# Ledger of designs, part 6: VH-VL binders against q9hc84r5073to5261

Target 1, 189 residues: q9hc84r5073to5261
Amino acid sequence: CICSMWGGSHYSTFDGTSYTFRGNCTYVLMREIHARFGNLSLYLDNHYCTASATAAAARCPRALSIHYKSMDIVLTVTMVHGKEEGLILFDQIPVSSGFSKNGVLVSVLGTTTMRVDIPALGVSVTFNGQVFQARLPYSLFHNNTEGQCGTCTNNQRDDCLQRDGTTAASCKDMAKTWLVPDSRKDGCW
Key: E = the ipSAE of ESMFold2; O = the ipSAE of OpenDDE; V2 = 0.75 times the mean of E and O plus 0.25 times the DockQ between their complexes.

## First folded at step 1 (VH-VL)

Design n11 (framework fv_necitumumab)
Fold by ESMFold2-Fast, scan of step 1:
Structure n11 (fold): chain C 189 residues (1-189), chain A 122 residues (1-122), chain B 107 residues (1-107)
Amino acid sequence: as target 1 above (189 residues)
Amino acid sequence: QVQLQESGPGLVKPSQTLSLTCTVSGGSISSGSYYWSWIRQPPGKGLEWIGYIYYSGSTDYNPSLKSRVTMSVDTSKNQFSLKVNSVTAADTAVYYCARDTYGDYYWYFDLWGQGTLVTVSS
Amino acid sequence: EIVMTQSPATLSLSPGERATLSCRASQSVSSYLAWYQQKPGQAPRLLIYDASNRATGIPARFSGSGSGTDFTLTISSLEPEDFAVYYCQQYGYSPLTFGGGTKAEIK
């Protein structure tokens, strides 16, 4: 099952349904319905403003967050000497390409493409600030995913599963329901 | 280079459907880099965003108009269209089509049609 | 929806003077703010995007500043063709919303 976002707002779900959604908050991209594999969860924060990001860096970048077991990994981009670089925070601590801990491996290709692998689960997530892709094995995650990435069922009919358990006619309408209630931006939608 | 042009009836009777088309020339509506919007302006008033469409058919509408609005796209004709149902005098406005361009994951309008006045009157 | 408030509603100045136009958002829109110029009978024209970036072909006398909730459009020395209505627009949140406009008119 592969879920991707392209062009800042174009999504393809795990079962290949395409839709467009432009949200400004933090949304659940994917989470386990039943916590079987460390309660794996992916979130997209559309305005990740850090204390190091000043008014001079007025544009807050996107961040993709991965929760696995008790670990939190944040993938975002930052400006270093006028050059955009990937930044990986492992439990809020910056780490370098090649870092690994508790079965989670991180790497950076070039300067901006960040990758997180969980080999025991066959999970791989990549993000460069503009495009993301999450790869999950169907054999482990089938019938156990929900979020903006949809269901991993090999059936597009159930892809637009909303937070309340109903299916929307449009995945764009479904995507809105995966808003994280305590998002960083007040009144976001 | 790229140009937008609105077309449609300039007079619509109350309770009927307002229908407009925007023709894109000098560039492809199927470009994945752009979204296509409708914006209106009642005489002497400000601007109101109506909604956008992506060439795949994906849409989002202003909640204030969502119950009455439908947008569609025809990639073979390089056009996108707007329908507003059950119109009233409050829908009298100049209607603009516009191209949305990215501002770091969100958009602003870098290209506008000339606008077409639609009057709702009996 | 995010409410955009522009002030003043009308700005009366002479050619050569400096114009300062304000735009306030009801909540933070970061730098996702654009400015447009509209002359009578014409479509709006993009002036500034991302709060401070000048659009292609826009004269250097136009500049934008601000972030969060407070934004300013400055015209350093008004030319006759600059007398128009100016709108700000936020694109941090859906629905996209515009300010009520500031009319720059000749004294």
Scores: ipSAE 0.006, ipTM 0.506, lowest interface PAE 12.3, mean pLDDT 85

Design n12 (framework fv_necitumumab)
Fold by ESMFold2-Fast, scan of step 1:
Structure n12 (fold): chain C 189 residues (1-189), chain A 122 residues (1-122), chain B 107 residues (1-107)
Amino acid sequence: as target 1 above (189 residues)
Amino acid sequence: QVQLQESGPGLVKPSQTLSLTCTVSGGSISSGDYYWSWIRQPPGKGLEWIGYIFYSGSTDYNPSLKSRVTMSVDTSKNQFSLKVNSVTAADTAVYYCARGFEYSSSAYFDYWGQGTLVTVSS
Amino acid sequence: EIVMTQSPATLSLSPGERATLSCRASQSVSSYLAWYQQKPGQAPRLLIYDASNRATGIPARFSGSGSGTDFTLTISSLEPEDFAVYYCQQRSNWPFTFGGGTKAEIK
C-alpha cells in the first residue's frame, strides 16, 4: 500500500483515492488500528508557504514524523549557507545519512530527499519538504491502518475513515478529523 | 513442532563475556515471520527481556542492557546467539531463548527453550 | 518504558477456589497483554495472549479480561497443578516489559 502527498494539499490514499485538503496543523497520516508492528505512526506538520493566511493560500509541509516502537524520527528541511538541506532528528538528535539503529535505517538522497526504511516490515518512507510517500506491505498492514492515508484494504469504499470510526462522504471531510489536538496550541487552525 | 535449545558455559568469571547460543529445530529461523529473543530471570526474581533479532540481522535491545549486549544470527546453522560483555554477579540468571511473532496483533512468546543457568562467580 | 504492576504479590487459596490476579500498566497497552505461568524449574508457559485469547492447549478454567491499563487473569476453579507464579507482559511498545509476578500458593 502506497500513500503520497504533493503540491502541499493533494493526497492519494493507500487504496488510490485522491483528494485535496488544505491543513495548516499537524495531522495523523497513518497509524495502526491495532498495535501489531511497534505502533507505527506517521504525522505531517503543515504551514503556510508564505505569511499569507487565506483559505486559498498554498500550504507547505514543515516536517514528517515517524513513531516506531520507542523511537521518534523527524524529517525536515533547513537552510544551510543559502541552500536547502535535509535534516533528520532521531530521538531529537541530528543524524547523518547512513545512520541505523534498532532496525531503522536512514539515508539522504541528493541534498534534501530523506528516506527511512524498516526492513523487517518492508516499510519505506520518503520526504523532501515538498512531497512524501509511504510504502507499506499489504500483507502486513491490510485492514490495520487509519489516518489521512486511509485504509489499506484494496477497497476505496472505506478509505474516508474518520477518527470516530465512521466513514465520511468525502475524504476531504475525513482528513480534518485526523488533527492532532496538541498541535492547536501552536496557533494552527 | 518448533523447539528451542540454549547452550553455553554455566560459569563465567566477572568482567568476562557471557556467550550463549540458541538452536532452533522444527522451524526455519530464515522464514522472516518471527523475531528471536533472549529473556533472563535472576534466581528468585522476575523476567527481563534482553533483546530480539530477525533473520536479517536487525536487532533491538532493552535500553538497560544496550551498551553491553550483542545478538547475532547464523541462518545456515539455524541458530542465534547472545553476548553480554563485562559481566557482574547481577548477570547471574537463567537465560531463555524464545520465539515471538512480529507480524500479528497478538505479539507473543509462544515457544521457549528450557533455560540455561549462568552463574557469574570467581 | 511501560511499567507493569501485578497484585497481589502472593495469593493463598485452596483447590476448588476461584483465583483473580490483577495486572496494571502505567499507560495504555490496548489489548496487547499476555499472561504466562511458570512452575519451579520450568520455562514460562503462554496462557493468554491479546488480553483474552487462550493459547493452544490451555484449559477453559483460565480466562483473561481487560483493556487499556487494567487486566485480570481468572482461574475459575483451582486445580493442584495451577499453583505457580503468573506473569503479565505488555507487547504494545518497546521495550517489552513484564510484571513482577503473582505467586499462587496452596493454603
Scores: ipSAE 0.000, ipTM 0.435, lowest interface PAE 17.8, mean pLDDT 84

Design n13 (framework fv_necitumumab)
Fold by ESMFold2-Fast, scan of step 1:
Structure n13 (fold): chain C 189 residues (1-189), chain A 125 residues (1-125), chain B 107 residues (1-107)
Amino acid sequence: as target 1 above (189 residues)
Amino acid sequence: QVQLQESGPGLVKPSQTLSLTCTVSGGSISSGGYYWSWIRQPPGKGLEWIGYIYYSGSTDYNPSLKSRVTMSVDTSKNQFSLKVNSVTAADTAVYYCARLSYYDSSGPLYGMDVWGQGTLVTVSS
Amino acid sequence: EIVMTQSPATLSLSPGERATLSCRASQSVSSYLAWYQQKPGQAPRLLIYDASNRATGIPARFSGSGSGTDFTLTISSLEPEDFAVYYCQQYDNWPYTFGGGTKAEIK
């Protein structure tokens, strides 16, 4: 199963359903329904690309977070001496390309493309501050994913699964239900 | 271009330890996006995956061989190595080292794209 | 472990003919399937990854298809250099396993 986001608002679910959603909060991209493989969870934090904060304004991904077992990995892009560089925080501590701990490996391609691998699960996640992609084996994760990336079932009919367990007619409507409450932002409570 | 070259003994006695080294040239073993693998092929038979190592030292071994194999990496020499303990005639094979490309910026790429030429190891008294 | 079964064991064809090689997994491997070509005395060469993506430098006559448990490698028109042993390999679940190989030989 492969889920992708590009252009700040365009999503392709694990079963290949495409939709557009403009969020300005943190949302669950994917999480396990039943905690079988370390309660694997992916979150994407979105913001406005420019200072213009209108409903039609472009959105940009700010950070991608991965929770696996008791570990938290955050992928973001930061300015270092006037140049964009990938920054990987492993349990809130910056780490360098090649770091590994408890079966989780991180690397950076070029200066901004960050990659996280969990080889035992065949999981790989990439983020460069603009585009996200997650790859999960169908054999391990089938019928056990929910979030903005949809279900990993090889059936697009159940892709728009909402937080309350019902299926929306539009995945755009489904996507907003995966909001992570954040009192620091208006509308993200 | 990246090239891999195996080196080690052509003959090992039963119950001894087999030690092989793979030298990486034309690229750094410390480069991101790659795992470094050992695969073997007994004469006239198919391929068997032994294991892989990341340049940080993280390994995964085939469970059928896990109790007898150890891999290590030496980033200063641009090399990685394989040790197989307590060898028997069943360990006679051509041993290959290979680069496992896990990821690139256009998407996941999971295949062994660069291979050494292979080295035949015979276990015989 | 996931068992990979390739058929036929030997495929006898003439240059110019179409070759179809099968690979079956004992359980679903989604699209996490690669194909390798091995010529006598040489190391294997990556042909196809992720079931259908052609590796860099691989001629257009090679194509892969399938998902789940059934996969096919097709060579649209055999060239003399294509007579070799072909292996499929799953990387959906560790340990990663290879099929037994299909030998493409000249008739």
Scores: ipSAE 0.005, ipTM 0.458, lowest interface PAE 16.0, mean pLDDT 83

Design n14 (framework fv_necitumumab; at its last look DockQ between E and O 0.04; V2 from the best seeds 0.00; counts 0 for: pae E 14.6 > 2, placed apart)
Fold by ESMFold2, look of step 2:
Structure n14 (fold): chain C 189 residues (1-189), chain A 121 residues (1-121), chain B 107 residues (1-107)
Amino acid sequence: as target 1 above (189 residues)
Amino acid sequence: QVQLQESGPGLVKPSQTLSLTCTVSGGSISSGDYYWSWIRQPPGKGLEWIGYISYSGSTDYNPSLKSRVTMSVDTSKNQFSLKVNSVTAADTAVYYCARHVWYSGYDLDYWGQGTLVTVSS
Amino acid sequence: EIVMTQSPATLSLSPGERATLSCRASQSISSYLAWYQQKPGQAPRLLIYDASSRATGIPARFSGSGSGTDFTLTISSLEPEDFAVYYCQQYGSSPFTFGGGTKAEIK
């Protein structure tokens, strides 16, 4: 099962359904329905600012967040001397390519492409600030994913699963139901 | 290249408000890549981080000073400012402004020259 | 808050000698530790960031090491201009606290 996002708003679900969604908040891309594997969760934050920042400024970059067991990994892009570079925060602390802790490995490929692997689960997640891809093995995650990435069922009829457990007629309608409330952002609660 | 310069009165009376401004040259405060800090050093003593402010006005203050401190930015003048209310002799210090990159874990890569503020009658 | 303890408070050495300065954090700060040099009447100058990376323009005789709670600044061969006060600072957790300083002075 492979979920992708590109062009800032174009999604392909785990089962291959394409849709477009534009939002300015944090959204659940994927989470386990039943907590079998450390309650793995993936989030896309379209306006990531530090915990000390309250701004809704247009310069806050996108970030991809991964929660696994008690770990929180944030992938984002920053400007260093006029060039974009990947930035990986592991439990709010910047880390370098090759960092590993509690079965989670992080890598930087080139200058902006960031990758997180969870080998025990066969999971890989890649993000470069513009393009996202998550790979989950069907054998472990079948019938156990929900979010903007849909279900991992080999059946596109189930892909637009909403937060309330119903299937929407369009995945655009489904995608807005996966908003993560955040009182620090206008209109995101 | 980037330079920071503190300005403000060198003498402040007890119980009044200390007000300082840092002027940035060779760079822009409106960049989202930097946070702007104030640090102080009492004469002959060590350094104390006061807090930082982002270009958008978001702040983080040292809890020891939080009830008395306010920071602000003025992007049109390329300046950021510090106010410390209800000062006492213990607030006599050299005050430094400094810059750090919010993504890199907040080390302070550029410092101003410092300005001495004396709290006395 | 994280308390930073520097030792020794004063380091009395001659030019050409090797200096070893210690900094200890009360809690783990991973490698988010900076070292600064301050000469009388001047602002601090960043020497080392991320525990071991030299800032731009800092001579190779300055090196940093350590992670977690215990950190070291080494000056391999002291020059006359290196006699100053050295501060460590953690930035792993707010508030970003400084150590009390180590004064390197001529024996």
Scores: ipSAE 0.006, ipTM 0.447, lowest interface PAE 14.6, mean pLDDT 83
Fold by ESMFold2-Fast, scan of step 1:
Formats: C-alpha cells, sequence, structure tokens
Structure n14 (fold): chain C 189 residues (1-189), chain A 121 residues (1-121), chain B 107 residues (1-107)
C-alpha cells in the first residue's frame, strides 16, 4: 500500500483515492487500529515550530513524525546558509544519514530527501519538507490502518474512514477529523 | 504536457568541460514535487544515472562521477544544467535529461530526446 | 551501490507470444523499481513504476510483479511495436542504478 502527498494539498490514499485538503495543524496520516507492529503511526505537522524557534525566525517548517515501538523520529528541513537541508531527529537528537537503531534505518538522498526504513516490516517513509510517501506491505497492514492515508484494504469504498469510525462521502471531510488537538497552536484545539 | 529538451549536440576535446542544458516547458521546475536528473548512454550500451537536482539546488551525484560533475538550476529560465569536467573518450554518450518522481506514484517520468556528445581529439 | 542484473540479455520471440523479463537487485529495494522501454534512436519510456503500477497510457498487456530482490516484467501477448530494449531501474537508494537491458527481438 502506498500513500503520498504532493503540491502542498494533494493526497493519494493507500487504496488510490485522490483528494485535496489544506490543513494548517497536525494530522494523523496513518496509525494502526490494533497495535500489531510496534503501534506504528505517522503524523504530518503542517506548522512545526521547535522549542528553539524564536520570534525573529518567524518560520515554522512542515514536519513528518514517525512513532514506532518506543522511538520517535521527526523529519523536517532547516535553512542553513541560504540552503535547505534535511534534519532528522531520532528521539529528539539529530542524526546523520546512515544512522541505524533498533531495526530502524535513516538516510538522506542529496541534502533534503529524508528516508526512514524498517526492513523487518517492509516499511519505508520518504519526506523532503514538501512531499511525502509512505509504503506499507498489504500482507502485514491490511485491515489495520486509519488516518488521512485511508485504509489499506484494496477497496476504495472504505478509504474515507473518519476518526469516529464512520465513512464520509468525501475524503476531504474525512481528512479534517484526523486533527491532533494542539493547544500550542492557535486554531488547532 | 511537460516536455524536456537538451541543448548542445557537442563535440568536446579530452580534458575539457562538457556543458549541457535542459529546458523544461509545460511545467515549472520550481516545484518541490519533482527532481531533475541527467542520465547518459554510451553508443550501443546501457543507461547510467549521473545525478539529480531539486528546485532549491539540492543535488545528489553518482559516486563514480561525483568528483567531476556539477549540476545547477535556473528557475527563472526553467532550466537545469550539467557540467562534467576533465572529459575522456569514456564520456562519449547520448545525454538525457529527465524528471524523476520516485515518491509520487501517479506522476509520469518524462525524458528529453537526448543529445549526443562525442569526446575526441 | 546496488547492482541490477537483467536476464536474458536477448529474448527472441514471435508476435503473439508471452514475454517474461527478469530483473534482480543485489540487495532488497522493497518495491522501488521501474521498467522502461527503449526503441532505436529514441529516449526511454516509462512502463511500470513501484514494481507493479502501470504508467499512464501503457497498454494492459504490460504488467510488473515482484518485491525485495526479484522482479518480473510480463508482456502477455507481444505486438510488433513491443520489440525493443527493456531496462529496469532501482530508486530505493542512491546512486540509482539500471540493469544492463533485455533486448526483445523478432524470431
Amino acid sequence: as target 1 above (189 residues)
Amino acid sequence: QVQLQESGPGLVKPSQTLSLTCTVSGGSISSGDYYWSWIRQPPGKGLEWIGYISYSGSTDYNPSLKSRVTMSVDTSKNQFSLKVNSVTAADTAVYYCARHVWYSGYDLDYWGQGTLVTVSS
Amino acid sequence: EIVMTQSPATLSLSPGERATLSCRASQSISSYLAWYQQKPGQAPRLLIYDASSRATGIPARFSGSGSGTDFTLTISSLEPEDFAVYYCQQYGSSPFTFGGGTKAEIK
């Protein structure tokens, strides 16, 4: 199953349903319904401000977060000497391309394309600050995903599954129900 | 519809710099959705990836060529370019520019028609 | 780097026959594999991406399968226009690498 977002607002679910959604908060892209494989979950933060961000900076880049077992991996981009560079935080600590821990591998292609692989699960997540793609094997994750990426069932009729367990007529309407309340961000609580 | 066109049907002498430009039309090179690649093919042989560049100038090069290659992007002209330094006869090939979409499963990969570069004295 | 090996180097078949082309990666690339068709004097054309997804405009007779290290391109019934060189390419890790190609030629 493959889920992707591009052009800032265009989504393709795991079963290939396309929709457009413009969010400015943190949303659940995907999570396991039943915790079978380390309670794997993915979040897209459309306005990621680190604890070190200052008023003078005034820039909060997009970030993609991966939770797997007890690990927290954040992918984002920073501006270094006028050039965008990928930043990977592994349990809140910056790591370099080639880092590996507890079956999780991280790599950077070029300077901005970040990738996280979990080979034992056949899972791969790629993010460059603007576009993301998540790959999950149907054989392991079928009937066990929910979020903006929809269900991994090979059936588009259930793709627009909302947080309350009902199916929306529009995946655009489904997408907003996956909001993660965040009191630190105005309008996201 | 997106189209890519290489420039420079070129003859280059050994030890000189090979310079090629790819002009993109029908789509913007400033989009973060795509990467822009150069691939080459020596006459009668297979394909070799040279490298890619993003709209922001982020590059990744084939390690076999990394010390000799440089790519650049000019978003105002909707172009990206390749320079290969210190060329030898082994650099004789048809050079293609292409759009790379490995993290967007629904977008097509578009190629230029290719331009032959011959390295000879 | 990941080495891509294609077999056979040459496949001699008649129109209407089924063609099966193999591509093997020296290490796992999940499903990050594409297939291209190249005719003499032309640029390569994308046929299959993500191992099994057909590109827009590609006829249904072309199909891809496989994951990990072993991949197959199948042409269910060869048409005259299908005689060409086929390349596989991995994009699972940099540098991106191509196979040596399989030439499908008329018997």
Scores: ipSAE 0.254, ipTM 0.739, lowest interface PAE 5.4, mean pLDDT 86
Fold by OpenDDE, look of step 2:
Structure n14 (fold): chain C 189 residues (1-189), chain A 121 residues (1-121), chain B 107 residues (1-107)
Amino acid sequence: as target 1 above (189 residues)
Amino acid sequence: QVQLQESGPGLVKPSQTLSLTCTVSGGSISSGDYYWSWIRQPPGKGLEWIGYISYSGSTDYNPSLKSRVTMSVDTSKNQFSLKVNSVTAADTAVYYCARHVWYSGYDLDYWGQGTLVTVSS
Amino acid sequence: EIVMTQSPATLSLSPGERATLSCRASQSISSYLAWYQQKPGQAPRLLIYDASSRATGIPARFSGSGSGTDFTLTISSLEPEDFAVYYCQQYGSSPFTFGGGTKAEIK
């Protein structure tokens, strides 16, 4: 199952349904319905502000967050000497390409394309600040995903699954239901 | 075009270890898009799923064989391997290696020609 | 494990006839089913995946249907080269078990 986001607003679900969604908050891209493999979850924060010394204080770029077991990995971009560069935070600590901990591997391709691998699960996630892609093995995650990436069932009819368990008429309508409540408190709408 | 080819000894003595290698050509085994599987077929019988391995070394084995089976991958040689310990006559079979796209269903789209392994004293 | 049962064990037909092969799962596997064809001395070849999707290069006379526990492979008009053994495989749950096979033989 492959889920993608590009162009800032274009999505393709795990089952290949395309839709457009524009949000300015944090949303659930994908999470396990039943925690079977480390309770994996992915989030997109459209305005990520960090206190990290490696990040530009005046910018709040997009950030993709990966939660796996007790680990939190944040992929974002920052300006270094006038150039955009990938920034990976592992449990709030900046790490370099090649970093590995507890079965999670992080890498940077070029200057901005960040990759997270979970070899034990065959999971890979890529992000460069604008384009996102998550690849999950169908054998492990089928019929056990929800979020803006939809379900992993090889059935596009059930892709627009909302937070309340109902299916929306469109995935655009579905997408907004996956707003993270705490992000709304931060003044996003 | 991707091709798979099994190799290894065609004869193994009881209690020894069966060792096979699958060589992949026309494509990279290090591609994160595929899982690599082993399937066997006793003479005149049906197919039995043994297990699979990913490019990163993630594995899943048939519970009936798990205690005796080990798979490995060698990206430098574009190969993956199967070992079966403590073999008996029941392990006599044609062994196939195969591929599937891991981010879709587990449909095996490419197969090796198979290699017969006979367990005999 | 999920047990896959194929029927009939042997199917005797003539060229030009319609073949209907059954595959039953011991529990629901949604549409996570593949069909393979195996000729003597050859490796299996993928025919159908996800219960009803025809693999690349497979003739239109082959079709798959079903969901849940009951699945069917249909050959609308048998060609001489279609006489072989057919296997179904589920990948809804590990281990990804095969059926016992159906041998299509010439009458």
Scores: ipSAE 0.000, ipTM 0.561, lowest interface PAE 12.5, mean pLDDT 90
ESMFold2 (binder alone), look of step 2: mean pLDDT 91; pTM 0.936

Design n15 (framework fv_necitumumab)
Fold by ESMFold2-Fast, scan of step 1:
Structure n15 (fold): chain C 189 residues (1-189), chain A 122 residues (1-122), chain B 107 residues (1-107)
Amino acid sequence: as target 1 above (189 residues)
Amino acid sequence: QVQLQESGPGLVKPSQTLSLTCTVSGGSISSGSYYWSWIRQPPGKGLEWIGYIYYSGSTDYNPSLKSRVTMSVDTSKNQFSLKVNSVTAADTAVYYCARDEYFDWLFSFDYWGQGTLVTVSS
Amino acid sequence: EIVMTQSPATLSLSPGERATLSCRASQSVSSYLAWYQQKPGQAPRLLIYDASNRATGIPARFSGSGSGTDFTLTISSLEPEDFAVYYCQQRSNYPLTFGGGTKAEIK
């Protein structure tokens, strides 16, 4: 199963359904319905601000977060010495390409393309600040995913599964329901 | 279905700028799932990766060439281009454009142009 | 940069024979290794990705193996069209690097 986002708003679900959604908050891209493989979860934060961000007239970048077992990995793009670079935070600590811990490997290709691999599960997640792709083996994750990436069921008819368990007429309407509440952000959706 | 085709001059004089264009057909450069690369091969030698460009304009170049190389994209023409400044005889090579599926880091270059020979001489 | 070393530089065999080509990385590239075939006057063609997976349309006689720093491309029974130059390539780190190539030539 492969889920992707490109052009800042275009999504393709695990079963190949395409839709467009422009969010301004944090959303669940994918999570396990039943915790079978470390409760694997992916989140997209559309407005990720750090202490290093100059707030004057500049928008905060996107960040992709991966939760696996007790680990949290954040992928984002930041300005370093006047140049755009990928930044990977492993349990809140910056790490470099080639870092690995507890079966999780991180890599950076070029300056901004970040990749997280969990080889034991055949899982790979790639992010460059603008484009995202997650690859999950159907054999391990079938019938056990929900979120903006839809269901990994090999059947597009259930792809627009909403948080409340119903299926929306459009996946754009489904995508809104995967909002992660955040008291630090005012009125986002 | 997807085809790549290089175009540009076959002869460039030393110290001048080499300019090549790759035209993509059967698929969109703006798809977002792909990076677009240039690779060269001097006569009788191996392959050397030059750099990549993403449809947004984001680039990265081989450090050995970075000071002399620039890439650009023209999404309206479905093309991307390479410029190599201050060429010498060492830049004589067959130049290939290629599609790179970086989001599948396990695939390398799945589609290549046929290559264009560029000779640097007076 | 990661240096890729291929051996032998030239392999002389007859059709029907088994070919074994080696590729060694100066540091671990995990499984992020690809093999390409190049015939005279042609662009390289992807054979193997992720060290051991055949690309679409590639005959079953081609197989790849290895991980870390040592990799092998095997052609179980050479066909006349298999006489070409073979390159390995790592995708673990930038810059992307290729081996120097192994030329498989008819004896």
Scores: ipSAE 0.012, ipTM 0.542, lowest interface PAE 8.8, mean pLDDT 84

Design n16 (framework fv_necitumumab)
Fold by ESMFold2-Fast, scan of step 1:
Structure n16 (fold): chain C 189 residues (1-189), chain A 120 residues (1-120), chain B 107 residues (1-107)
Amino acid sequence: as target 1 above (189 residues)
Amino acid sequence: QVQLQESGPGLVKPSQTLSLTCTVSGGSISSGDYYWSWIRQPPGKGLEWIGYIYYSGSTDYNPSLKSRVTMSVDTSKNQFSLKVNSVTAADTAVYYCARTDYGGYWFDYWGQGTLVTVSS
Amino acid sequence: EIVMTQSPATLSLSPGERATLSCRASQSVSSYLAWYQQKPGQAPRLLIYGASSRATGIPARFSGSGSGTDFTLTISSLEPEDFAVYYCQQYGSSPWTFGGGTKAEIK
């Protein structure tokens, strides 16, 4: 199953449903419904691209977080000598391309494209500060995902599964229910 | 409003197992947004983080205590528990349970604390 | 583990005075630092997280600053209820560790 986000607001779920959602806080992209494989979870932190804070203003991804077996990996883009560079924080500590720990491998392609692999699960996540993509094997994760990336069921009818367990008519309406509580303390609304 | 409440025996004999439970109300333990921690404070000393548990059962423990500590979660009762094996007088402390922010690891809500004395 | 050192151990002041409390980390924790207030017989209460962000419901007289290894908690004008023990906590690297505390007491 493949989930992606681009342009700060455009999403494609694991089952291929497309939608647009303009969030400015931290949201659950994906998490396991039942903890079977290290309770894998993905979070996306979004903000306004400019100082303009209007409903129609463009959103930009700030950071992508991966939680696996109680490890936290944060992918973000930072400015170094006036140029954008990928920064990977592994349990809040900066690590370089080629780092690995507890079955998790990280790498940076070029200067900004960060990649996290969990080979034992066939999982791969990429982020470059603009585009996100997560690849999960259907054989392991079928019927066990929820979040803005929807369900990995090979059935679009259940893709708009909300946090409360109901299905929304629009995945845009579903997406806002995956807000991480208290994420507004970072100044987002 | 989230509230946490510790419970368990206040007196444990040396070499036995210290066992405490934290009951959460006003919020669900079955949330991907929080970890659930135990923190202790020995008399006259500062605070020491013991470990946290995620609703899935995934745990992380302070390396100084890892060989003696086990945490568990019961989502149906909205509770999580701590066991410390082979206790000594050094384990005498006020034990707090606390909600831990998933991304930030600060502790935003705490139980009132329960004193556990290790004595014969 | 990262060792957190707080100074002074005791701060004797009168109501209305400014309090400045220091917290130093043995290695950089960036801005991953929180401050807590503990009154006798009570659990700690979160005051500041991310070095400078006030937690919900915390009065404006409390402010945090600093980055890297040196951090400060400032209480602009002490109220009687502010005489308590204050702890800093780093979350830059596991295990999470706390400072030894600074006791603010009435002069």
Scores: ipSAE 0.000, ipTM 0.460, lowest interface PAE 16.4, mean pLDDT 85

